# Miniprotein binders against Serine/threonine-protein phosphatase CPPED1 (CPPED1): the designs that were tried, part 26

Target 1, 314 residues: Serine/threonine-protein phosphatase CPPED1 (CPPED1), of Homo sapiens (Human) (q9brf8)
Amino acid sequence: MSAAEAGGVFHRARGRTLAAFPAEKESEWKGPFYFILGADPQFGLIKAWSTGDCDNGGDEWEQEIRLTEQAVQAINKLNPKPKFFVLCGDLIHAMPGKPWRTEQTEDLKRVLRAVDRAIPLVLVSGNHDIGNTPTAETVEEFCRTWGDDYFSFWVGGVLFLVLNSQFYENPSKCPSLKQAQDQWLDEQLSIARQRHCQHAIVFQHIPLFLESIDEDDDYYFNLSKSTRKKLADKFIHAGVKVVFSGHYHRNAGGTYQNLDMVVSSAIGCQLGRDPHGLRVVVVTAEKIVHRYYSLDELSEKGIEDDLMDLIKKK
Below, E stands for the ipSAE of ESMFold2; O stands for the ipSAE of OpenDDE; V2 stands for 0.75 times the mean of E and O plus 0.25 times the DockQ between their complexes.

## First folded at step 19 (miniprotein)

Design Hb1 (at its last look DockQ between E and O 0.76; V2 from the best seeds 0.00; counts 0 for: pae E 5.1 > 1.5, pTM E .409 < .8, unsure alone 54.718 < 70)
Fold by OpenDDE base, look of step 19:
Structure Hb1 (fold): chain B 314 residues (1-314), chain A 100 residues (1-100)
Amino acid sequence: as target 1 above (314 residues)
Amino acid sequence: SPAEKILNEIIRLARQVLEQAQKLAEEYGDPETLEEIIEYVKEIAEILGLKNVDLELLRMALSLIARELRRLGNPDLRNEVIRLARQAIKLVRDAIETLQ
């Protein structure tokens, strides 16, 4: 194993796919499965938010370490094992070029190394990971650090699409990278239609909306009304049934036609009344069912019987 | 500097949003919404009290307030506060983009 392979604790997305799920093996429905979704471990935000400290990209993240370690321990105890663990962006707090970015990155990598090797990691980029206005350099840094910023993979006939949502928020410094994702996405959505995938699911950091497709722009927690509508219509036309997001640090969501927008609260800092937690997502032939658990609930009780019964049914 | 001018304008607008949000919450908020708005007001007040303002945290806090204020009564006052919050968030975004 080369030193580069030994550093590769994560099956990083490469070549716009995740090698942990060979497409040839995963193109057909094989029965129900589940995965775990986390969002916004965002090492450094808890203290930064509580103190209003901005200068250093968060100078303390011990609480986020403990919370993420608890999440990893809870996930590792689950039986049967989840198919994967997805983190829906804002992995660390320090934006590109800010202090503590390296240390936060190293600590998160250290914590995530404890995830059972049979549970692939799916890493989504947030605005803290690549900046509010991404550049070729910040995207390259993310890709080098965590893997491809957008990619697809198959699990049991379900197509998963990971998107860089920052290209929809502000592509002004990287218009060519946005265009490349747009072209790639159109190809992936065409494949989803042609192959009659069992389901198509999208992961992206920034929500399309928090409650309604017609909600007002808040210029932070949702995409612009024009952008969200174009994306939602594109997804619906391709048969995408659910979009999962983070960024809001609260549980939220709504429906637009047959598209479910699911905003999951954070592992890290809470901006509302939700506990620190993870979302269990059960995928059956007919439906996608999801439930948010506190870290304590998941650690102590595991997955509830009603969800487990859905996973065990052939 | 241009950046200092933008920051000063953000601070001015943020203070206006805080004052109006607090007034609106006290007059028309339900207990749950009032509690949430008070928390956001405190967060912005803390940010504004710092020598160095986290523009990102300010953007987050103002966005949260703008969302909660949509649930409150008195449409005229609500709409004005939301307008100010949106303006502040826009300026914060512009400032971040200029500083990056």
Scores: ipSAE 0.188, ipTM 0.635, lowest interface PAE 1.5, mean pLDDT 84
Fold by ESMFold2, look of step 19:
Structure Hb1 (fold): chain B 314 residues (1-314), chain A 100 residues (1-100)
Amino acid sequence: as target 1 above (314 residues)
Amino acid sequence: SPAEKILNEIIRLARQVLEQAQKLAEEYGDPETLEEIIEYVKEIAEILGLKNVDLELLRMALSLIARELRRLGNPDLRNEVIRLARQAIKLVRDAIETLQ
């Protein structure tokens, strides 16, 4: 059954892995393949942003429901089917302990149940999902609701790492949890290096950077300069080629040495002029090719021929 | 209280950033850049006019303004507005920690 299955939505990733993709079946190259990346459905933000007050503005999210339903419908029409659909954080708007969080969560679960059963969901935690300053309690709530906050899985010889990037932004109320992720990440990066996997890819909500590794800190949309350089260097040493993120609600990115930082715009509220959309990511033996599509474009025209040729090249 | 004093400082700095952002937008006259900045300034002005200050939305809005202003041309005015926005963002971050 698809990741929309109620049990799967609550506990899809468990034990730092994803059962939809057993390593023994996925550890060798079986590409080309593709997946769909969305970010920031963030049920509640559109009204909160327009009014500037979550108390009076975050209580409606029908627009985000319709946009996310449109995204699901567009994905369900794709043929061949994508290997998975990843939501790259900020699933809902209400922070832990804030009003409407339960209702936003239940509505997003309902919408995601409509995803084709053959397309697994991959869920990434964002700052709104676990709080700006996570605690053991807020992380446990996320894990009970959506599954593990960090984990890895294999698809066709490619190692995917899902990180809780809020531990890199502010671990002050959960230093032991950050330490656990750091230890686990070092183990996974060692596996990536030792195995010489076809590619290694990271999903995390907060981008390392938006344009350049040397850009100024903005104290919200990027990780601090020292933190992002340490992570980027670790990723590069292990052979990670791409980091995918959301959080900015705009398309952005750049390259640091041989590492690409790809920031994808939102399904939900736009903070710039990008259309609401999804990113198609095609993985070949040699490279990772991606393109952002508006929801309308993807629904009406599907994937463009050049990307489809890469998907079907086998 | 310390938290109230910090919040008042944030509001004062945010208003300074908004005023400078409007001056910068008018000086450059780029229609696309001007329209984008005006929308962010309008959003921040609405936030500042609320009975209850939503510190998360204010932090996000100030960061957006700071990033937009870094893309603008006049480096002296741009750098000064960005410096003020950085100070306001830091105060918002500190206030969020105090209230949690």
Scores: ipSAE 0.216, ipTM 0.622, lowest interface PAE 5.1, mean pLDDT 83
ESMFold2 (binder alone), look of step 19: mean pLDDT 55; pTM 0.387

Design Hb2 (from Hb1 with V41A I44A A45L; at its last look DockQ between E and O 0.37; V2 from the best seeds 0.00; counts 0 for: pae E 4.7 > 1.5, pTM E .278 < .8, other shape alone 11.208 > 2.5, unsure alone 51.512 < 70)
Fold by ESMFold2, look of step 19:
Structure Hb2 (fold): chain B 314 residues (1-314), chain A 100 residues (1-100)
Amino acid sequence: as target 1 above (314 residues)
Amino acid sequence: SPAEKILNEIIRLARQVLEQAQKLAEEYGDPETLEEIIEYAKEALEILGLKNVDLELLRMALSLIARELRRLGNPDLRNEVIRLARQAIKLVRDAIETLQ
């Protein structure tokens, strides 16, 4: 495998790792650094939402193309460059086996190829990418298209975990795959505790909660109480400081003990009043600081001085 | 059948929305956002009532309505929130009758 093969933005996680960030080079603290988080470009949802028909209404996505192109252009202007750009699930709207899925996928790939080659993509699976009730076949399709559905990587002494959160929502058609992730996750969390990494951060599409660990189940936007509490307690015990998610198409979040749940609004379709946008996430030795920017704001003005000062501290 | 499982999920979500809406109607929230949330809830219910049943979007819309109305917690909304929850239940029943 030559370094030239990995020269684009699509590194495709394999073997539960991401080759863009070799562990041997990233194991020690080398911050501060920052990354960009987007969520839910979801090519097709704007039309589907307006018509109320997920299966047949997602046949147009030109608006999502323009919004995602705007996001890419805003990211490409940033200096210093972010370490990576993570898309936190629902890459396209059409679920496995549904019309327009191939066309939406190819258009998103085309748009994302314009990301600066120095900024690796990190891709998180959402319910639309893997199905509401995933099977071995839908997971395999995702992995062929985008890379592994769960994996970890290191950046500057920080452990990043990418989880397939649909296994926590409905594993009924793929229980062995859920068990494999559970075992792998316990091993990764053990590594985080044992090594005492600078920080540990989780990306998953479905948030643990939107406001409070004690909130009622809504059966769509949050994980069930028992599931979210079990995961949150495991994360806290391993020293995970923050979980980043999408799925809600609105900014949301809260704190449970010393764990932050951060829900980021959409690049694509909005279900609230937030502007289309991206989240800047700055990692310092002591803390993780983040802020949501509209696409216009980030493109025209860049990152605000207080965050830039944190990025440039040594 | 797959259709029966989907309808059971809609019924379960509608019952949960009704319970949350009743609790929300007994609490207080920020009145400045009240009318906006009512407008979102009405628009979501019109989508459910005026278009083909889409079980994915129906679950999403009902969950969104329930969460937004709970933030209000406004007693002025108790009867209206109950009416919105009943409209969601009617849509679930209509979907069941259509699939028969």
Scores: ipSAE 0.169, ipTM 0.611, lowest interface PAE 4.7, mean pLDDT 80
Fold by OpenDDE base, look of step 19:
Structure Hb2 (fold): chain B 314 residues (1-314), chain A 100 residues (1-100)
Amino acid sequence: as target 1 above (314 residues)
Amino acid sequence: SPAEKILNEIIRLARQVLEQAQKLAEEYGDPETLEEIIEYAKEALEILGLKNVDLELLRMALSLIARELRRLGNPDLRNEVIRLARQAIKLVRDAIETLQ
């Protein structure tokens, strides 16, 4: 057991799965449930964005600590408890090899330790976590720190796929790792099809698109037209219903055929007009319903009755 | 140095994008869009004024500008500004990759 394993902070993804959800117990539909989705706690970005960062690491993140602590407190008060809490990448601001990376990592781990132990964490890798151009070394560092960069798990007959989206953005320094994910994904999608999963849901940091499959390439906030189209078609063919992403620090999204692309705004730095917040995602037999809440709304009022009624219906 | 040449080219293009973005926003933008573009322009300029330019933040800022400009009216001016923004973003990406 590594020293990080002994700390018992959270169940990390390993062996391309999350042990908190034993597949044997979670392969069948058991009724509606919900989970919480956050994105981009990105410790260090608020100050770096406001002042310009001279060292590219971000030297202050106290506000992100407070915001993420508020998020954790809000989640812990929810009744019934969410099935899991997913963070859709950019966990910290300091990219691999940049200043403050260790300190930001330690502080985020400290905050996340306060999440109720009955609520598993699902951690997605962003470009700040593994670099814009990931290497074997940066991926290995992420895996040691947070768990597998891509993995799957089942909850009540729903397949969840966590993907490393940097392998779609720029795999030039790790083409073999990209290929390994591609093969693994094809196998997972085949299994989902064979088992007739109730739903299949994808988590990845970089959105396929923000508004439309045909939108122009931003060269940052979305994947290229060719890449997004190939992925979207693959997901649709496999019966994936929704892709959740972060990275944009704004709420956005759109639909392509029967695929919902949901871009959720940040817990941390806001690049638009959205409040700091979390997304509540309700999964029923027929549909996936989601709503963004400010941290204040979720802390003060909890989940609205219309969503709670969906969760309580058998 | 090659890095300095790239940086200077990024600065030149970023300034040109910001100037065109401002003009376009004044001519075809609503007050809300204009304010957002001004905000992003300020961020980009501040970043460019630093001794050590955060190329990642610059990329973010220019991408946001390019995105907002897609909502503005005149297609020809919009497309030109977007083209310049994409070019700047490409150079930023290339610079980051060279520095890594």
Scores: ipSAE 0.355, ipTM 0.769, lowest interface PAE 1.1, mean pLDDT 86
ESMFold2 (binder alone), look of step 19: mean pLDDT 52; pTM 0.360

Design Hb3 (at its last look DockQ between E and O 0.10; V2 from the best seeds 0.00; counts 0 for: pae E 17.9 > 1.5, pTM E .289 < .8, other shape alone 7.444 > 2.5, unsure alone 54.355 < 70, placed apart)
Fold by ESMFold2, look of step 19:
Order: C-alpha cells, then structure tokens, then sequence
Structure Hb3 (fold): chain B 314 residues (1-314), chain A 98 residues (1-98)
C-alpha cells in the first residue's frame, strides 16, 4: 500500500466494514442517492479470448486499460457525484499463480487512482481475483491487494452487503473461510430485519441466476439450483431487494418473488452484443431504479433526465 | 474447472479448424460439404448445450460460419475428427463431475 493510496479512492475494507461510510453517519435514510456499478474490467481477457487460451493467455490488456479509463472519465464528469463506484468482480484476468497477474493488478490500480477522490471504490472479488477454487492464501492475497473479500456498509439508511460468491461455488480448499462468511452473513441479514432498513442490497460476482430461479445449472455462470434457492430465500426473508452481479459479460437477470437478480455486462471483454458499459443505480425511498449505459453514451450525454430527476427529488 | 477446461479445448479446436479453413478455403468451395459439416457442428452444440450454453454456441457459431466456405474433403474429415474429440471430452468430463 503506497502513501498515494491513503486518502484516495482506495478505502480498503477492513474489519468487515468500509471506513469511507461510517455507520454513525449513514444508518438513517438520507436518500435519494445513486451509485455506479461496473463489472469485469478483467485486464487480459480480450487477448486470452481471441487466442482461445482463457487459462494462460492474456499477455496484453491495452484495450481494457482504455475502456476502464473511459469509464473513469465518464464517472468523474457526473454531477451530482455518485456516492460510490462498485466494481463487481473479475478485476483482472490472470488467476492466482498465472503470468502477468502483478502487471495487470498494478495497471488497474493506476487506472482506478484517477477516479475522483470524493467517490469511494467498492471492490468485489471475482473468480479470477481469488481463483476458481480459492484457498486461504489466495483470499489473503486479494485482501492485501483490494481489502476484505466480504463486508457490509451503510449509505443513507441502506445496508449494502458485499459477498465472496466463490465460497458458494467451490469452498473445497477453504471450508472454514466459507463457514465464517456464512455465520457473518446470517448476522448481517438479522441486522437488516431488525433495523427495518430502507433497503438492503447485495453485491456478489457470481449471479444467483441469469433469467429464472428454476433454470438449469450451467456449472459456471450461475450458482447451483440448491445453493441459489437457499441464498435467495435467506435474502428475501431479510428484506434484500436486489442482488447485483457481473461474471456473465452480458446483461441478464430476472425476479424471484420480490427479489431482483441484476446481472450487469462488462467494462472489458463482451461475450454478447451489449456495448462496454456501466450501470447507474438510483435509490429512492420506495424503490431501486437502474439502467445500463454504454461508456460512449454516459461520457457524451451523462445520465438521462428521468433518472436525474429521481436523484434530485427531495 | 473441468467444465471450463472442456470449453477452452472446444474453443481451441474450433479455432484450429477456422485457421485451417482460412488457409485452404479460398482455393476450395462446396456448399453441400459445408452444410454437412454445419449439421455435425449443430449436433455437437445440442450434446454440449447443458455446459456453458451461450459460450459454446458462440464458439460453434464461429466454426459454422467459417466452415460455410469449406470445400476440402480432407478438412471435412478433420472437422469431424475434432468434433468427435470434443464430444468425447465433454462426455468424459460430465461423467467425472457426476
């Protein structure tokens, strides 16, 4: 951690919380407000995908740098400023132990340092950041680099939960770490129920589902049916309204009862026809309204008037 | 993961076929051969459709598009051979996971 990172956008989560948002100041409703969600900058994937070596490719990431710089510039122009910028996993492409990981990490840090210092970063772990089969060592590396892999924080009476979703996919080499998150999550969901939070929102890299809670398992882009139903039921019982995810590199989602699953497309490599982009998420007293913008659209026109009216409504 | 390794191998095989097609295709042309190869690729896609379906469809669509320009009997047999290898690899991986 350099001195340049202190007091900037890298308010690394520690102690299962985020110091940028002290709970004493943020526990009561103070909306409307908004935040920006991006996903999968994944420095290196464009080259790896083009060569067909997703395990070991990715020795070039100049295009991801330019796309992420464009995202940062678009965010910095927004007025009023968003409350935070969340990156919903797969920060870089190289998995633990793979070549180019250090260089990809340092380049992403350099690009993100240009985010307006008044806009805290919220960093979510993806499978490329901690490995498909995480270990205590790979989780510790993530935490040293980016901050805690799971934590919660409050903004304007809304409880935000950041989860390490890889523990739901493959905890086989770190079962005690998964157990710790499970216990912590139950505690946080209890807090959400007791506080009668205005809203509760989850960020996790792996979506619960892509279209329907009852869809088939795809063994990579969604969580298994038993796992996703168990999590969704816990979230619904606690009053969580929305889960935001990346991982799919395409926009997707659906509703299960009163829980929305929102899958946001990538800043980096696209695996579908969506443009590179960011999601604007507006939180009002009554609802959570979100819209995906291409980087070009957001840079050139900013946020559309109907969303801006919700942001500015008092 | 095993499923990710299988998808990467299918993509690698698909690009191997596309590379061969690119080297040879401008000297050959046969629409009937192309249609037959496309049907084999579609069969592969149906067998593999429960593994990362969207990425698999994208990879096989790239193969099918490039194979549409094929007219080389040797390349036809090579595509069939690669398709059989991919099917076997996916079936073996599914049995291992189960």
Amino acid sequence: as target 1 above (314 residues)
Amino acid sequence: SPAEKILNEIIRLARQVLEQAQKLAEEYGDPETLEEIIEYVKEIAEILGDVDRELLRMALSLIARELRRLGNPDLRNEVIRLARQAIKLVRDAIETLQ
Scores: ipSAE 0.000, ipTM 0.173, lowest interface PAE 17.9, mean pLDDT 79
Fold by OpenDDE base, look of step 19:
Structure Hb3 (fold): chain B 314 residues (1-314), chain A 98 residues (1-98)
Amino acid sequence: as target 1 above (314 residues)
Amino acid sequence: SPAEKILNEIIRLARQVLEQAQKLAEEYGDPETLEEIIEYVKEIAEILGDVDRELLRMALSLIARELRRLGNPDLRNEVIRLARQAIKLVRDAIETLQ
């Protein structure tokens, strides 16, 4: 047992899957469950934003530590336990090669080690994690640090797809890596169709859109019209019902046909009027229901009875 | 390069717009002002798209984001004025580089 195995075993995604969920055990529907979704803990952004110094690594992140610790404490108190905790990218503020990246990474790892061992972590890569224009080197660093940048796993007959959305934003420095994800995704979407999964859900950092499939390119907060349409159509054709994202640091979203685009606000820096918070996502046989909670609401009150009733119904 | 100087000046102006936008967003918080500023930023982005599309997208996104914080009509007008000035500077610079 290596010294890395003795610490709270951060089950990283490897081999394009998450070993915490053995596919053989998780391919069939077993009843309702829920998971917690966070986004953008982004250690270093709060101060950087307040000072207008967003282009640097961020030199202070004590508030993001406290907020993320509060999130972890809130999650650990939940009963029944969530099936997993997903972080939808921008784990830290310091982009590849920027100052404080190592320190921010170690502090976030320290905070996340306090998550109950029965709650697997699902980590999505953001543009701060892998760069706006990812390279083979930045992807390798992310994979070494956090696990695979794209992967799939099953929970109770639901297929979850984690995507690297930077390959859709700017693949110019890693076209072969983008192509590998595209091929892998097409295979996963084919599996979703053939196996008649109960649901298919996508996690990616950059939203397809904030409000509408036809909205203008925001150049940063959404994917281009051509890219988002191609992805949305692929997802719909495969029976994907929901895409969850972060990146916007606000709650937003909309629907395109039968696809729900859910943009969840941040654990860290808020750019709108939303509180620091987490999204509770309840998965039933028929529907996916989600609600954003402030960290205070979730810490003090837990999950509301109407959502709990959905989880407890066999 | 002259292009780098122009880019640096645009980044500087974008940062200044951002800083002012941030200060006023803290004071007045109105969302409607944001959409018009985003359109002006998009126009700047189209003009600058020939220089560094990624840096331009980032600068424009930052400006748009900061303008979204600005609910005050007076600030909107000031940011629009600055955006128009930036557009003019960029157009003039492109014409000089041709």
Scores: ipSAE 0.006, ipTM 0.342, lowest interface PAE 9.3, mean pLDDT 84
ESMFold2 (binder alone), look of step 19: mean pLDDT 54; pTM 0.359

Design Hb4 (from Hb1 with L62F A66I I89A; at its last look DockQ between E and O 0.07; V2 from the best seeds 0.00; counts 0 for: pae E 6.9 > 1.5, pTM E .305 < .8, placed apart)
Fold by OpenDDE base, look of step 19:
Structure Hb4 (fold): chain B 314 residues (1-314), chain A 100 residues (1-100)
Amino acid sequence: as target 1 above (314 residues)
Amino acid sequence: SPAEKILNEIIRLARQVLEQAQKLAEEYGDPETLEEIIEYVKEIAEILGLKNVDLELLRMAFSLIIRELRRLGNPDLRNEVIRLARQAAKLVRDAIETLQ
């Protein structure tokens, strides 16, 4: 019985975990698997961007509905099924307290209900979801709507960490919540080291960096030099192999001391030359391999044979 | 906001263009071209520093930098900076059109 809680569209993260993946069953390596990563469906941004009405909630999101429906249809056709589908933040465009937030939320929930029940959703909070400067109230609203803003889960001996990156960007209105995540993260990373996880993977909305650990502060698209170095060093010391992010609405990334920073482009509004798309992430015992697909490519052709061979090799 | 995203992207690209333009000017610039590039760099820096980015001024500054960079040697560095400056100028133009 897929635990559709009475009234919930999907299993929400609760108690800093995702019940869809029981830790007792998922603590050991069982062979290669894959998951799908999307970012920035951001219902309302395409029109708001086209009209310059960026400071408002966005009054139209029909294109984002169609794009996200296409993404869901593409995912549902994949065989074998992905282990989960992660959305790396900016779920909707309307920030806390802005117009159309409720309507955008309900439309995204409606679209996401069509995801195959065997594919758990992993939802990451973005700055549009909880605000540029999160408060206890905006975090509580997010948790009530989508589930915990930070949590961990295991899949086949791999530890997955979902982080609220807005606590690293601007914790000025919620310093206690930031501190609680820091303490929780240190505990999770300690557990990962003790259990000798096969891999550790982080999901967060705001990238550590776009190209290099030493790049300048963009004040928006990356974390500050001091914050990114502290986090990167903590992740590396814990054996984190890759950080996945969105926020940039472009494919980007780089490496720092064997940490792969992967910035994935959007399902929704594109700010660069990348197509609307999803990232396929293949996890093997030795390596993590990922590739960005357009929605059309994934819908028409599915996953390429070279990636499928990695998934099928026991 | 999308506007903030655009502005921050413009800031990022502007910094990259400025850094590369300075290197090119120091290595390959004649005194007149160097002086013009330095002036445009100062203008962009001032626009970026004021937090109130005049997008039109920024567009003009990038256009002028692109013009001067075309006169510089080293095709590889020149082409890279021109590419970045064109991207920045396009983003600025798109932002202006969107904010108008």
Scores: ipSAE 0.021, ipTM 0.366, lowest interface PAE 5.8, mean pLDDT 84
Fold by ESMFold2, look of step 19:
Structure Hb4 (fold): chain B 314 residues (1-314), chain A 100 residues (1-100)
Amino acid sequence: as target 1 above (314 residues)
Amino acid sequence: SPAEKILNEIIRLARQVLEQAQKLAEEYGDPETLEEIIEYVKEIAEILGLKNVDLELLRMAFSLIIRELRRLGNPDLRNEVIRLARQAAKLVRDAIETLQ
């Protein structure tokens, strides 16, 4: 996929940036605006979870197709239009080298092509997209399919950073790639400090924490205590206001100093009692306000009036 | 094999965790929370009885149980179940690294 767009509707990140949002046009505050965050469509997980076989049990994903189609339809009805739609990792269930990966990928692309062309897609890598222990080869496959695994872009004076969080969980087979992201991230955080951005926001698949920075490690759904504290401190020093994640398949989060960790529940398989849904994120000059909506609520009733008032504030 | 030996230790410790989780759910939780925990216990028991052990799914399932138990229960029983679950999580991590 070196030459051009996959079907003309995807804005694949290249060169550590996103062409849908040229920096020269987006560096000044132009809010309020909003975006939609989804996570974990993870085509195949519903079946795999029901059978208890992560590797071979994900051979059906019709339910995830219907849920993601519902999400796309709900987004397409929104007025005013969101600035972008971000999918916060675990796009499909099958990991690199596992059965059904190609078919799940092609079906997700087909479903996402129905997103309104005026609403750019932002794609975040999850552990299922690059593997639990990524290699240079698995990262390159992701980049060929979806675009860069880490990059930044500006919208209305707000700096957005997309990180490959699997490098923080297990970089053992790709230490040079982790080092490259670390160096790039320090550069981006320096830019955030120098520019005094209106806000800075991070998207990454794996949450720093689920409730508290000091919580115990659970060895799957959060980053280790030493790792998450180091990252959180770097983010805070650079003025990052919030980190958005998926991975947990449930809503969660908390605050560490002035940094919010927001964990959003899934479009696809639920591992708790939350409905399938999307998160509406409103960015004003002063604050970032967000709310999780079930797909049914968003489709039938749209965005609630208090959030719409913030979006339309003059 | 070394991997099978590690998995057998995971199964043994997971059985202890599930037994304590059942006690905690019956003592502390409401009826709806108890039903959810029982369904997780049944799913874990089925997974542990399979020859084809999915280590990622098992790790995910234990982490879900640990998080639910931390929200529930008598502090003494909860702390003991959490301690046993941490031992199981360590064994899962070791098994993943051995198989790589």
Scores: ipSAE 0.014, ipTM 0.468, lowest interface PAE 6.9, mean pLDDT 81
ESMFold2 (binder alone), look of step 19: mean pLDDT 81; pTM 0.781

